# VH-VL binders against q9usg8r228to453, part 1

All scores and structures are predictions.

Target 1, 226 residues: q9usg8r228to453
Amino acid sequence: IPESAEWMNHLLEKVWPLINPEMFSSVADQIEDVMQASIPSFVENVRVASLDQGSHPVRVVSIRSLPSGEASESFSEKQASEAEHKDEPEQQRKQFYNFELCLAYHAKPVEDATSTSARASNLHLRIVFYPGIKGTVGFPLPIWVEIKGFVARIRFRCELMPEVPFLKNVTFSLMGLPELNVSAVPVAEGGVNIFGLPLISKFVNDAISAAANEYVSPKSMTIDLS
Structure headers, positions and changes below count from the first letter of each chain, unless a header shows other numbers; Kabat numbers aren't used for antibody chains.
F, E and O stand for the ipSAE by ESMFold2-Fast, ESMFold2 and OpenDDE, each averaged over both directions (binder to target, target to binder). V2 = 0.75 x the mean of E and O + 0.25 x the DockQ between their complexes.
[cut] marks letters that were taken out.

## First folded at step 1 (VH-VL)

Design c1 (framework fv_cixutumumab)
Fold by ESMFold2-Fast, scan of step 1:
Structure c1 (fold): chain C 226 residues (1-226), chain A 124 residues (1-124), chain B 108 residues (1-108)
Amino acid sequence: as target 1 above (226 residues)
Amino acid sequence: EVQLVQSGAEVKKPGSSVKVSCKASGGTFSSYAISWVRQAPGQGLEWMGGIIPIFGTANYAQKFQGRVTITADKSTSTAYMELSSLRSEDTAVYYCARDYYDSSGYYEYYMDVWGKGTTVTVSS
Amino acid sequence: SSELTQDPAVSVALGQTVRITCQGDSLRSYYASWYQQKPGQAPILVIYGKNNRPSGIPDRFSGSSSGNTASLTITGAQAEDEADYYCNSRDSSGNHVVFGGGTKLTVL
């Protein structure tokens, strides 16, 4: 049974704009790598110039504590974890706290739809294409990509430690590919659309989905905090 | 500083075609998009279409679809607008202008540099 | 250009303030830009985005936008400001460019 996450959402509203966008640089790099592998012949290079969370936060729909066995299944570590617990003294056993979050994001309706600053309040990417044949580069062409929405289910495993700060590392894994909707702005202002909005949106959506797939169970990412 | 230099005035007969050139100087031709805008005597400005020279991709206003062709030659830093099946109503001054694309702008559109215009007269 | 509507003419006394308006549903999604055109000359960009001036455009020119309306304001009009003024923006589809019909400004 999911627990109420209202208090966490109140906290996210306050801290979301304060998160340093550089914390998302690894995600931006992963998206860039996938895009670079998929570029068409008339594009020499592609770069994710920024990934900015804006001021409008994700929402925690639910939070659920997980038994260790259920969590180990998600991370493909069941046998190793059992062996470690059995063979080690109780004082040296790893302690874990496991939980599952359901996150939803919906872009904020923009009161002034013509305002760049108002649009920047939503989660967005800025990507740059470098046109040319393979081995030749052209003028950079920027694209604004707004994340219209997503729904994701993420499992977290926190390894605890007795000393301050009591949290040694966090491992997370997606419980399936997130549902994702993006909107792309034409590359050139002035009524010319080089790639076509549907092709740009599909290309970006596919790249973000492929990047996310690197974290879908049984794959995971661990962040060391100690 | 970028300048756009247009070809000279043309007098054409009804049913013929005209091709106007726009040469960029003082900057990198492929660094921007070029739009074509016309103005009939005593009338307002009318957008015909535009092109991004680096890709050769052109976009046209619905009114001119099928009659206008916009092309670019990167080697000569020149954009072209060809209008076919000329009518007396096509008598106008034809301008080329540089579209600015800016990574910071959201749906901001403007033409910051304009050619001096090419007068096209359609007469029998 | 029926998509962007401008009054055909407006007058202002020397040194006074005048506002020229442009209306259209596409202005809810896209900024208007403004161009000044004098007889026999090419248009000159005077305002773009919400309220940006190109280099060389006097401070007396300013822009504003609200809902489906964009405005060009000239504070302390000068004789040399007498010209036709055009707004332009993207159409509602975002795929084409449209101009307003133009406003002839007479400085009295």
Scores: ipSAE 0.006, ipTM 0.446, lowest interface PAE 11.2, mean pLDDT 76

Design c10 (framework fv_cixutumumab; at its last look DockQ between E and O 0.03; V2 from the best seeds 0.00; counts 0 for: pae E 13.3 > 2, placed apart)
Fold by OpenDDE, look of step 2:
Structure c10 (fold): chain C 226 residues (1-226), chain A 121 residues (1-121), chain B 108 residues (1-108)
Amino acid sequence: as target 1 above (226 residues)
Amino acid sequence: EVQLVQSGAEVKKPGSSVKVSCKASGGTFSDYAISWVRQAPGQGLEWMGGIIPIFGTANYAQKFQGRVTITADKSTSTAYMELSSLRSEDTAVYYCARDSSGYEYYYMDVWGKGTTVTVSS
Amino acid sequence: SSELTQDPAVSVALGQTVRITCQGDSLRSYYASWYQQKPGQAPILVIYGENNRPSGIPDRFSGSSSGNTASLTITGAQAEDEADYYCNSRDSSGDHYVFGGGTKLTVL
């Protein structure tokens, strides 16, 4: 691992559990939107109750700076403002810093699958399904979705500003669909395990993949840090 | 016409448990959710929880979590509500109701006549 | 959890119109259902959704919603309409039912 990546990993190890899960609200919303748009006929609704990063951090495998030209190819035209302002006076130009990260995540093995606290140490989603049966809407079927692992290459564009924290916006884009390994289990005790149905399992897998695809280049997500 | 027939009145001592039954007649049972709602004397309606018989999954109000158990027997079209650790404050009429719904709206369209549960020393 | 609030009591003259309002944050996301209850009887559904009446409910009963409120309107109140009325909806999480405190309607 490059020294720069090692440094970042040490930082992430300390900062990761301190991150407010609400920072991932946009991602959670995206997952929810995708799922809602593709729900099976026998499901009335689906919600993402929470997205929590847990305490086990992602790992930076590699990091590199990107030239502006290469970065512009990775982002939508709306985000490629560098090219649009190239003829403006230097003092009026928006300044950007572009870099690429390769990230890997592997969930910590959980010895006791019944331990909620143990599960919560890993990156996970709580999803609630509402059956599409008459009178059953609003009767939640909670599901625990555990992210067992992923590998992703992500490019970042940071819009710089002269004021603290010197970052106005951060835009990120996935360089291809990440490799994902997820597992889902119903939290509800007894009854029918809806994940025992092949259609539901496929739905969950497809939805997560589709949600991730919403961030794949040339698509991107911008976070306002100002 | 669908009807919900509830079990008879109960008199219980504090600390004991009560199990009320609700049998559906005249229609389908498995395709609907059953809710339990109670009403203390002179008080309003209070939702306790419900069950989806076809799935066997129950949902509970936070207030009753850990003290109430709702079950259903599809073969007899009967739902059950068991409340444990009874207190005097649990004295109420307990109703079962059939839930119906569309997207984003929910309602209970069929109600049992209620079961009076009295908790007294 | 989310709460629904109602006026505890309202009055209406015979043949006049009365509106019973329910207020709560969850009503921004979910429709209300309304129930009529007379002494010693089980509740009866009178309105659900925006303005849906079950079979057997007179057309003088209507429903509406606006913002964080839902309303039951009785146009041309009859003596038999004297009862307690409860609004009901899902809570903000959508996982539970919640009832209003109820409104006692007196027909004068």
Scores: ipSAE 0.014, ipTM 0.551, lowest interface PAE 8.1, mean pLDDT 85
Fold by ESMFold2-Fast, scan of step 1:
Structure c10 (fold): chain C 226 residues (1-226), chain A 121 residues (1-121), chain B 108 residues (1-108)
Amino acid sequence: as target 1 above (226 residues)
Amino acid sequence: EVQLVQSGAEVKKPGSSVKVSCKASGGTFSDYAISWVRQAPGQGLEWMGGIIPIFGTANYAQKFQGRVTITADKSTSTAYMELSSLRSEDTAVYYCARDSSGYEYYYMDVWGKGTTVTVSS
Amino acid sequence: SSELTQDPAVSVALGQTVRITCQGDSLRSYYASWYQQKPGQAPILVIYGENNRPSGIPDRFSGSSSGNTASLTITGAQAEDEADYYCNSRDSSGDHYVFGGGTKLTVL
């Protein structure tokens, strides 16, 4: 519902820049692993140097609370249990809050797409390719990847705790593969080369989509906020 | 099965520029790097530079830095080498060659037949 | 100032073994590849890595490397092996290819 979403969007505008980028480290690692497995023979290595949310927030299109039964449909019991190393007796109850968000992200237009500072306001990745054919290049090639936009339907399970910040962990699952549009450009400072960027954009888009597929229901990921 | 087909011979005046093309046929252009190597009459092979088409990034031998530009057009599977400010010493046969390299081995396995460039006044 | 050094000429009797050498500090880090060139023709790859032969290259061609030296060996040299032979590797930075000066092989 828009009215409820507008309250959340007001909050997101204030807290978005404060989110610790470390929350994205597992996602960055999976994107790197997928890319490394898919590199052509003339690329020796690929590294995701950073995944940064910037200052421009996602928007909540809608939010709805989920009853426990419906939330369980999104999370495999086996995967949910394995995500948590439970020392708790089986009889102990954990307090959960479950909800579903429909999120949309649309990057702000930036005139200089190759400038790090100009692009820092939008959700982005820094990727470094290490060519294998050293005779033709032989140095790391940093690529700036801006997330132009996405639409995602995500279910969240929040485990509550009595101590501040009252949130022990968050488990999330994608309800289908997100719509995703990315744009890859070389880092501006030092010389810009636009050749090959469409293939790099496709390669990165495919890798992000494949990494995202690892979180599509019934698969999930838990972030520990302890 | 990949062949590299180069443009025809050129005769140029000192101070002009020459642009040689190298079209890959019968293979996947984007999976390979392309190097340019020249050979002056009676002299040895000299590497000028190369490009990895998927990155769009070229690298040049120090001797040619500032005079050579190597580009690639993936849509036509064609690499180009442009050499400016030509001198008589630039008279040579210019070869394009495919870098067919894996993780541990780097080499040029497929060569064009060469383009003769003569610089004379 | 050449990164890779080759002797300019070598001779071998028909049917005998010849060894062509290439020296440079970069060969401690990078394998050499070897190219055969006959007059008026483009070079052809005969050895890459330490001792790999492309399809179509006769068994008599082999490669070896030790320290700062790479060698191309032709066992049982034939008349058609008469050609210029070039070694190729990286410079010390690993960023650029560098060719040896070439060795002219004469088969007597």
Scores: ipSAE 0.006, ipTM 0.438, lowest interface PAE 11.6, mean pLDDT 77
Fold by ESMFold2, look of step 2:
Formats: C-alpha cells, structure tokens, sequence
Structure c10 (fold): chain C 226 residues (1-226), chain A 121 residues (1-121), chain B 108 residues (1-108)
C-alpha cells in the first residue's frame, strides 16, 4: 500500500461505526431524486427512507499523490491556472495538494439471509416503492437493499490556507463510474413478491450509478471546510 | 370500503369454456392483486391463479396452466377468469379475492360471494 | 397431496381453548394466513402474518408459528366459531399460493 492506506484502514475500522447515519442524508436525497426521475409508469413514487453505513467499513486500497498535470485533467483548468499564474506573497498564494484514493467495499457474509439484524452490520439503504397510478397513494412496499460491494477511484484537490487547520476547500471527482453490486433483501421471509426482486436490484443499482455519474470527471464537487 | 361483485351462476357442457367476472367497487383497483380460488362441492379451497393489475402479468397454479386465462381491465376495475376444456370435475364455486399482500405478509382480505359453475353432460 | 396439512376435524367444548394446526415445509419460510368459512358463505380472513387480526375479528383468535407448523388458537370458543378453517401460504418454491385441506371445528 503506497501511502498511509493501512493506517487509514485502521482509523476507518474505529470511526466507521460511530458516524451518525444522518450525515448521509444528502446522499440519500440525491439517490432518491434520481430514482424518482426514472421510475416506471406503473410506480407512483419511490423514497429512500434511510441510508446506514453499518459497522463494516470501506477499505482504502491505494493512495497516490498526483502531479499537477493529472490534477488539471480532473479539475477545472481555469481555477487552477488562475492561482498558478498569479504572482503573490507566499502566505496569500493558493496552495493545492492533489491525491487519488481507490476505495473498495465488500459486505460480510451473513449466516441467516432473512435476518435484518445480522445484515445491519453491512452498508445498506431502505427504499419504499409506491405502486399505482401517478397522483394516488399506492400501497407502500418497503425494501431493504444491501450494498454487496463497490470499487471507486476518487481524485481529491485540497486547497490549503496558512491558518489552522490549514485546509480550506476539498474538491473531489470520480474517475469513472464505480463498480457496484447491490441486492434487494426481503424485509421478512415471504414479505416481498419474489417476482420483483431481480428487477428491484437492477433498478437500485442503475439509480446509484446514475447519481454517481454526476461526479464523474470532469464534473466535480467542492466542499468548504473553513 | 372495497366490494367484489361476481357474475351469475352458469351451467356448461363438458369441453366448453366459462368466463367469470369480478368487479371491484371502492378503493383503488390497481393497488392490489386479484386471486381466483375455487371450491368443489364438499371440498376445500384451491388457488387457481391471480393477477397484479399494475403489472398486467398473471400467475397460474401449475394444475390449471394452459386451461385458465386471468385478465384485468383497470379502466372498468374488473378482473376475469376464463377456464377452458371444462370437465365435470370443474363443477365448483369460483371466488375472486383481493390479495392485499405487501412485502411482509400475504393474505386475501376481501372476497366475492362466489360464482357457481355447473358442468353437466 | 396438498403441501399444507391440516387435521380434517377438531372438537371443542363451549368456552374452552382449541388449537388448529397447519404443517408444511414452506411454513419454515413463509407466514400463514387463516380463513373461516361457514356453510354457504365466502371465506373470511381471521389471522394474517403470525398474529395480526383484521378489524372485526374477536381477540379470542390468535396465531402462532414454529418450525414447519402454524397454529390458530381460539380461546374461549363460542357457538358461532363452528366453521371450517383453512390455512394458506406460499408453496415451497414461493411462486404460488396453497391452501391446507381445511379443519372442521365443532363446538360442543
């Protein structure tokens, strides 16, 4: 592992279960929006009721520092070139550090496939489908969806500042669509129409992939940490 | 409050077909499945098949595969069951039932009064 | 030859408790529902899931399950409880519904 990946994995092991699931609400809302835009005509609505990270953490497979050339391929050239070309004092000069993470996730096998408490240790989301005619209230169909695994490459561009904590902005971009494997899991044995499980799993997989596509290079997102 | 109104009794010859209707009133027709269950004289209940109207695809018990056709018309809130190649053993009361199953449970909570079909030679 | 097996008849004295059983391998994986049928009438749902009663069903009706067996219990049986009782669940494949053969309950 090139740079600190093993240490990050040990940290993730300790921190992952402590994260408040409500911190993922914006991600859940984005997935919900994509699902609502793509639901079949015989489904009135779909909601993401929750997204919970469980206790089994994602793993960092690799970390790589990026030279400025590769960073400009992933992020806006105008933003980087403006900071690079300006002649300013050192404490006022924008400084950027760029790196790439490869993340992998694999759900742990469970002994009892019908037990939701045993599956709660894995990354999962709860989805509610409302079948029926648009504009009427359909019968709610709650579905538990397990993330079996994913692999994602993410590039980060960190803007530094001279004041503590020395980190002003973080910009990230995905290097291609993540590899993603999800499955719909029955809420209770015999609780979901088995006819629909493979279609539900594919629908959710495609919706998560489509939501992720909004962050695939050259698209990016910037988070203000100051 | 949902009610299921079935078509009237029928007398048929062996080898013919029968088509029984089941009209729903109240509630939303496409929010549930319609199952067909028959009962021969002095015998128990036998599930024949059903349809989920929003999907349009019917599901048939293996015993009736090839002889039964189940359809639904959402615009009229009516389900139909057609049984072909009738035999004397098909003499029975034919019920339709609302299948209000969700992801946790499977059950039939509203039943029609039944349609008597007599097959006699 | 049904996947769900019920005793064909059971008797109970008025005011006593009776248990009607339903056995089948699919009951390890799927809940049963229970239906009451009186002569000349359509069936009525009395229990669904493990122990849920529809509105209008007396609280003397309860359900339970263990292993491959589901049970309907009537505590304090009344004369009007005399009827045929059917269990219903999915078959072992999960693709179809199956009914038990029915149990005739006689209240003495």
Amino acid sequence: as target 1 above (226 residues)
Amino acid sequence: EVQLVQSGAEVKKPGSSVKVSCKASGGTFSDYAISWVRQAPGQGLEWMGGIIPIFGTANYAQKFQGRVTITADKSTSTAYMELSSLRSEDTAVYYCARDSSGYEYYYMDVWGKGTTVTVSS
Amino acid sequence: SSELTQDPAVSVALGQTVRITCQGDSLRSYYASWYQQKPGQAPILVIYGENNRPSGIPDRFSGSSSGNTASLTITGAQAEDEADYYCNSRDSSGDHYVFGGGTKLTVL
Scores: ipSAE 0.005, ipTM 0.429, lowest interface PAE 13.3, mean pLDDT 78
ESMFold2 (binder alone), look of step 2: mean pLDDT 90; pTM 0.938

Design c11 (framework fv_cixutumumab; at its last look DockQ between E and O 0.03; V2 from the best seeds 0.00; counts 0 for: pae E 13.0 > 2, unsure alone 73.4 < 75, placed apart)
Fold by ESMFold2, look of step 2:
Order: sequence, then structure tokens, then C-alpha cells
Structure c11 (fold): chain C 226 residues (1-226), chain A 126 residues (1-126), chain B 108 residues (1-108)
Amino acid sequence: as target 1 above (226 residues)
Amino acid sequence: EVQLVQSGAEVKKPGSSVKVSCKASGGTFSDYAISWVRQAPGQGLEWMGGIIPIFGTANYAQKFQGRVTITADKSTSTAYMELSSLRSEDTAVYYCARVGEYSSSWSDYYYYMDVWGKGTTVTVSS
Amino acid sequence: SSELTQDPAVSVALGQTVRITCQGDSLRSYYASWYQQKPGQAPILVIYGENNRPSGIPDRFSGSSSGNTASLTITGAQAEDEADYYCNSRDSSGDHYVFGGGTKLTVL
């Protein structure tokens, strides 16, 4: 509800479409690895061809600064931080800014269902299944997977540095498994019959959730910006 | 090599429900779909629906929408078909079958039933 | 009525060739599979994916398709081939599966 969250949402509307989708390639590879590890017998192989954020941005629902005690509990920093910073000069002392962000995403209705550009405006994955049984090589079946929505609560720890741009690294952790809803649609004329589509949606939903679980507190990921 | 073992015959009253089980013997069905097919006395085969146990989702024939529930317990390799609001015309032999999939190209994808249970006779009488 | 139509009965002389047909609009788009059922027994798959035989099905069984018609052919029919034969495929919507009405094969 704070004015800073409203400002962030206005900024996201402008920046979101400009993000290079290739920056998500490691996330796409993680999802692919999870899917390949759990591939069912009616599928020979699966690939994530692309992950694209589209032009409809995620929304910031809330942002709050975290007290040092709450941040220490989330990132398990209490003992190491205390010992490591004891004797450092103020100018060289590691400084952290901790905050919690609640994000929500909802796919927007597509005005022209036949337009590939309009369909691409939502967050989506392009997945290729290779159907097959008895070890025969399946032929590619492209599946469009739209992220219909998610809700996630994320804690961030930003480590500051004295040189521009003043941000050394960012650590983040999910505060619980995100709520996630996906929908699968065949893209090409080949399609999959109705018997398979609900199974594909659930399979992809479970794979994305399993990948996300690797970042649920106390687990975290650090991105080095220096 | 894999066998499907179905539960025993049942006699039910109209308006009640029946739940038929189908257990894989000598293997597991968690990697394959299970279909349910019925046959009334002197009549042909009728597909009721199916499930892929690893995903837990089911597909039902239009005729049985709202009356049939198909479930699976992956840990016991057992599928279940429950038919509610029984009528005398539901008197039939109920088969379960393991479903294989085949595709010669991405557009020629379909299911077939390669292993069948022996059937469960359900009699619905006044 | 069924979306897949089969003749209710056909006869063949012992050792002769017989063709059992299955017609439906959906067969223009989808393959059929074929099942044999003997009295008091569960059905057995005999042909899938146009002309594939499962292990244990004799070479005398073959399948074909053309237009809206799928066919099961038994070359050199034997007494044990006397049974009911069902085709199975997707319905006209493509969303569900349907059996044909069945064909009773009598070997004379």
C-alpha cells in the first residue's frame, strides 16, 4: 500500500518488456532439468524452448524494511555477521539492506486469441514434448504454457559497497512455496488430445513449484553484481 | 507379464454406488494410463473414462459425467472406478485396461488398451 | 447410435480371407485400434496404429485405413478366430474414445 510500492509498479510497467528473456535461461534450464527427471512413460523427452516475461508485468503488492532481528533469522546471519564485522572500520564495514517484497502476477485476457503477439504479452514458457513409448523417438509437440498467476513473498538482502553503483550482491529467499497456476495450450496444428492437456498443465505446474522450492527459506540464492 | 486384478462381483440396489478396484499384479501401472470399459449383457463395449495415475487426473465419457469418479493410488498400484446413482441398466461387466500410447508423427497420437483385467460383474436389481 | 459403425455380423469360410470394416467421420483424423473378444473373456488387442500387432498376435491379422474407414483383415481364417471384433478410436469431437458396435465373425 506504501507510495514506494506504487512507484515500483509504475517503473515495472516501463521496464518489464525491455528485460532480455535470455536472462532467464538458467531458470528455464532448472525447470527443464526437473521435468526431465520426472518424465512420464508416454513422453520420451521434454525441453524448455524459451521462457519469456512478456509485456504484462508482475505487481508489487507490498514492500517493507526488515528489522535486523527478523532479517538475521531469515538468512541465518546472526553469528557470522557479528564475528565478521566486529573490528572493521566504518567505511569498509559490510552493510546490508533487508526488505520483504510480496509479488502478485495475473495474466491478462488476450483481445485477439489468434494473435501470437497478443498471446506473448503474458509470462509464458514454450515447451517441446517428444511423445513416445517402447523407446521410439517421439516427434516434437510444441506446448504453450501460460502462467495464469502466482503469489510469492520474497526476502532480499542487499550487500552494499563503497564504489558505484554501491550494490555488491543481492541474496533472496522465498518465504514459502509460491501459489502457482499454469495453463497449457498446443501451439501447432499437431496438438495433443484433450486426454493429455490437463496432465501437461499439472506436470508443468509441479515442475515449476519443485524448482522454486530450491529457494524457499532457509535456502537462498546470491547474485554477485560486482 | 503384467496382470490387472479386479475386485469381486457386486450386487447393488438402484440409487446406490459401487466402487470397483483394479490392481497391477507383477508390476506397476504408475507410468501408464488406466481405462475403464463396461459391457452390458449381450451388448458391446463402452468406454467410461480413464486416468493417468502419476498425474492423478481423469477423463470421463460424456454419458457418465457427474456419476463416475476414477481415482488411483500410485503407492498400491491400484485404480478405482466409482459409479453412483446406479440404475438397472448399469448392470454390466466392468473392465479395467492398461493404456499405451502410440504416435507415428506428432499429429497421429492416440491411446490403445493392451492389458485387460478379467472384469467385475455388477448387478443392479430391485 | 455409435459414431463408429461396424457390420453386426460377417461370415468366412475356413482358410479364406475376411475383412471387417469400421466407418466414422473421426477416422479421417484418427487411427483405430482393434479388439477381439471371445465368449466369457476380456477383449484382447489385435491391431493398433493402423497396422501394428502386439506380441503374440498371429501374422494373419492386419489392419489398414482409407478415408473414413478402418479395416481389420484376417488372412486364412481359423476356427479360433471366431469372435466379436471391436474398433476403437476418438469420437468426432476428439475429446473422448468410442467403440464401434462390434462385428460377430463366424468361421464356417
Scores: ipSAE 0.007, ipTM 0.424, lowest interface PAE 13.0, mean pLDDT 77
Fold by ESMFold2-Fast, scan of step 1:
Structure c11 (fold): chain C 226 residues (1-226), chain A 126 residues (1-126), chain B 108 residues (1-108)
Amino acid sequence: as target 1 above (226 residues)
Amino acid sequence: EVQLVQSGAEVKKPGSSVKVSCKASGGTFSDYAISWVRQAPGQGLEWMGGIIPIFGTANYAQKFQGRVTITADKSTSTAYMELSSLRSEDTAVYYCARVGEYSSSWSDYYYYMDVWGKGTTVTVSS
Amino acid sequence: SSELTQDPAVSVALGQTVRITCQGDSLRSYYASWYQQKPGQAPILVIYGENNRPSGIPDRFSGSSSGNTASLTITGAQAEDEADYYCNSRDSSGDHYVFGGGTKLTVL
């Protein structure tokens, strides 16, 4: 019998638009850092003005439990732990609950592509390029980047604690680089060079992939909840 | 319970392409990945790539990138491996295998091949 | 870079213990799985993960890992254990899999 994730998708549909975009600031900063490191000499600066989830949610394809309890260490952590503590008497180790999510996202078609509000219903980035000489702020060139879709496999390790809220921290890690498809869209119709858009889409796709790579196993990020 | 049934032997000319099929019976096709492994006469096993049907994306060994294409058809529970630009050194038995995942901790995972097809012999000759 | 190396051949006397080894830098981070192949047949999984046996595999087969080495041990080798044995693990990128060259086990 398959473990259904449909109830979680119903919950996500209701909660998704309510998520404060500022919660994604760390991800936006990481993407910005990668882009800034890769800009050509005729671009002075680049910034991620916003990373907004829109109203159309990600979908949970599946969820499954992983080995949990006191010994929830990766292979490398287990090797290190055995080397450091093998001679110690039996003692209670940290208690964990672990699980894996498979997530998918597919943008909804937009009837009026020139409408900013219609495009904002999908997951998107607003990035600003500053052309010019380093040390001089040039005119801003805003680009709307729509996330057409992605597929990601994410693992979570939840460290439990006896006191409220019973969850001390959550560590997550990506199980491989996510499959990602993005497209750059001009903010103002008729005012952009169409030949430059594929290069911008590739540049942003590569930056998002490189930022995501900072969370690909064995790398991880821990959020402290206590 | 789960069995993998492969297509029959093929004899191909150099420069042509071959497409081998692997039909799963028993379990749910999308619950597991399928990998392709070949073995030239008297040689060892060589991993070519695999596909996870639920994601629709294939992963290929570096040696075969650009020359191998792995696909899956969920409606017929069949995986395919197509190898192009055939050379005499491509003469081998081609196996498909079901891929299971083992996790001993929260962040580690290991793939293993627990159910194998009987193999498809591909001979590349003039 | 993450190539797995195995001795091409080993021999063991009937009823004795033999250890087949697989070496590679990726084994410092990943467990190996082991496959038995008899002439004219498809490979059979005998060990996966640290030391897990599929149903139907005799308990005389066991696995272990230490540093850059993974080992398959057969305790009390029997005539039917004569076969080629292959290790398999992730490469250094973590995205691909690679087999060892195989070890031909002869039971004397």
Scores: ipSAE 0.011, ipTM 0.552, lowest interface PAE 9.9, mean pLDDT 79
Fold by OpenDDE, look of step 2:
Structure c11 (fold): chain C 226 residues (1-226), chain A 126 residues (1-126), chain B 108 residues (1-108)
Amino acid sequence: as target 1 above (226 residues)
Amino acid sequence: EVQLVQSGAEVKKPGSSVKVSCKASGGTFSDYAISWVRQAPGQGLEWMGGIIPIFGTANYAQKFQGRVTITADKSTSTAYMELSSLRSEDTAVYYCARVGEYSSSWSDYYYYMDVWGKGTTVTVSS
Amino acid sequence: SSELTQDPAVSVALGQTVRITCQGDSLRSYYASWYQQKPGQAPILVIYGENNRPSGIPDRFSGSSSGNTASLTITGAQAEDEADYYCNSRDSSGDHYVFGGGTKLTVL
């Protein structure tokens, strides 16, 4: 691991659990939208209750700076680069920093799968199914979706500003669909493993994949940090 | 005709637990949710919780959270409601009910309790 | 927690029309079902959804909804209609069911 990546990893170990899960709200919304758009006939509704990063951080495998030109090709929208604003007063010039991260995540092994606290240490998604099966009352079926692992290459475009935190906007894009390994279990005690239900299992897997695809280059997401 | 047959009356001491059973006959069990509703003497109906047997997951009213456990055995078409830490205030008739569903459209569902057990009287007395 | 409210008691003359109303915020999102209960008996479903009657329920029973209210109407009340009537719906979260406090209907 490059020294720069090592440094970042140390930082992530400290910062990761401090990140407000609300930062991922847009991602959660996207997943929910995809799920809702593709709900099976036996499901009345589906909701994303939460997306939480847990305390176990992703690992940076590699990081590299990108030239502005190369970065621009990765995003669907050509954002004003420094080159395009050469004629603008220095005070009005938007500054960008572009870089690429290779990330790897591996969930921490949980000794007791029944322990919510132990599971919560890992990156996870809570979804709620509302069954639309004949005779059902629409009782929620809470599902715990655990991300067991993924590897992703992500390009970032940071819009810099002179004020703290010096980042105005961050745009990211996946360089290809990441390989995802997920598991889903009912939160309720005594519940049936939903992966034992082929339709539900397929739905969850397809939804996650589809949601991730919404961030694959040339698509991107922008987060306002200001 | 679908019927829900409940277990017999129970007399319990304070602090003890009671487990009431509800067996479905004459129809499918796994495809329907079962709700538990109680009624204290001279009082109204109170929803306690319910279960969808095919999923094996139960939902509870907040008031009973932690004290009530609802389970279902698909093999015997029987739902169970266990209430612990019994108090005199828990003296009531406990009903199980099958929840029906009507769908008029893809997005429009109606829920109702169309089949009721006859009730199980649980008396909590010192 | 979402609550459903009902008048505790109403009366109707024989052959007349009576309307029992249930009110609650959850009714804006979910339909109500109505139950009749006579002394010593289990509740019986009489109306569900917009205006659906189960088999065996007389035509004089009808349902309606408006805003945050649901109503059960008995058109031409009969002596046998004297009972307690309960509305039921999902709560605002949709995670639970809730009953109204019940309405005792007296037929005069």
Scores: ipSAE 0.016, ipTM 0.557, lowest interface PAE 7.1, mean pLDDT 84
ESMFold2 (binder alone), look of step 2: mean pLDDT 88; pTM 0.923

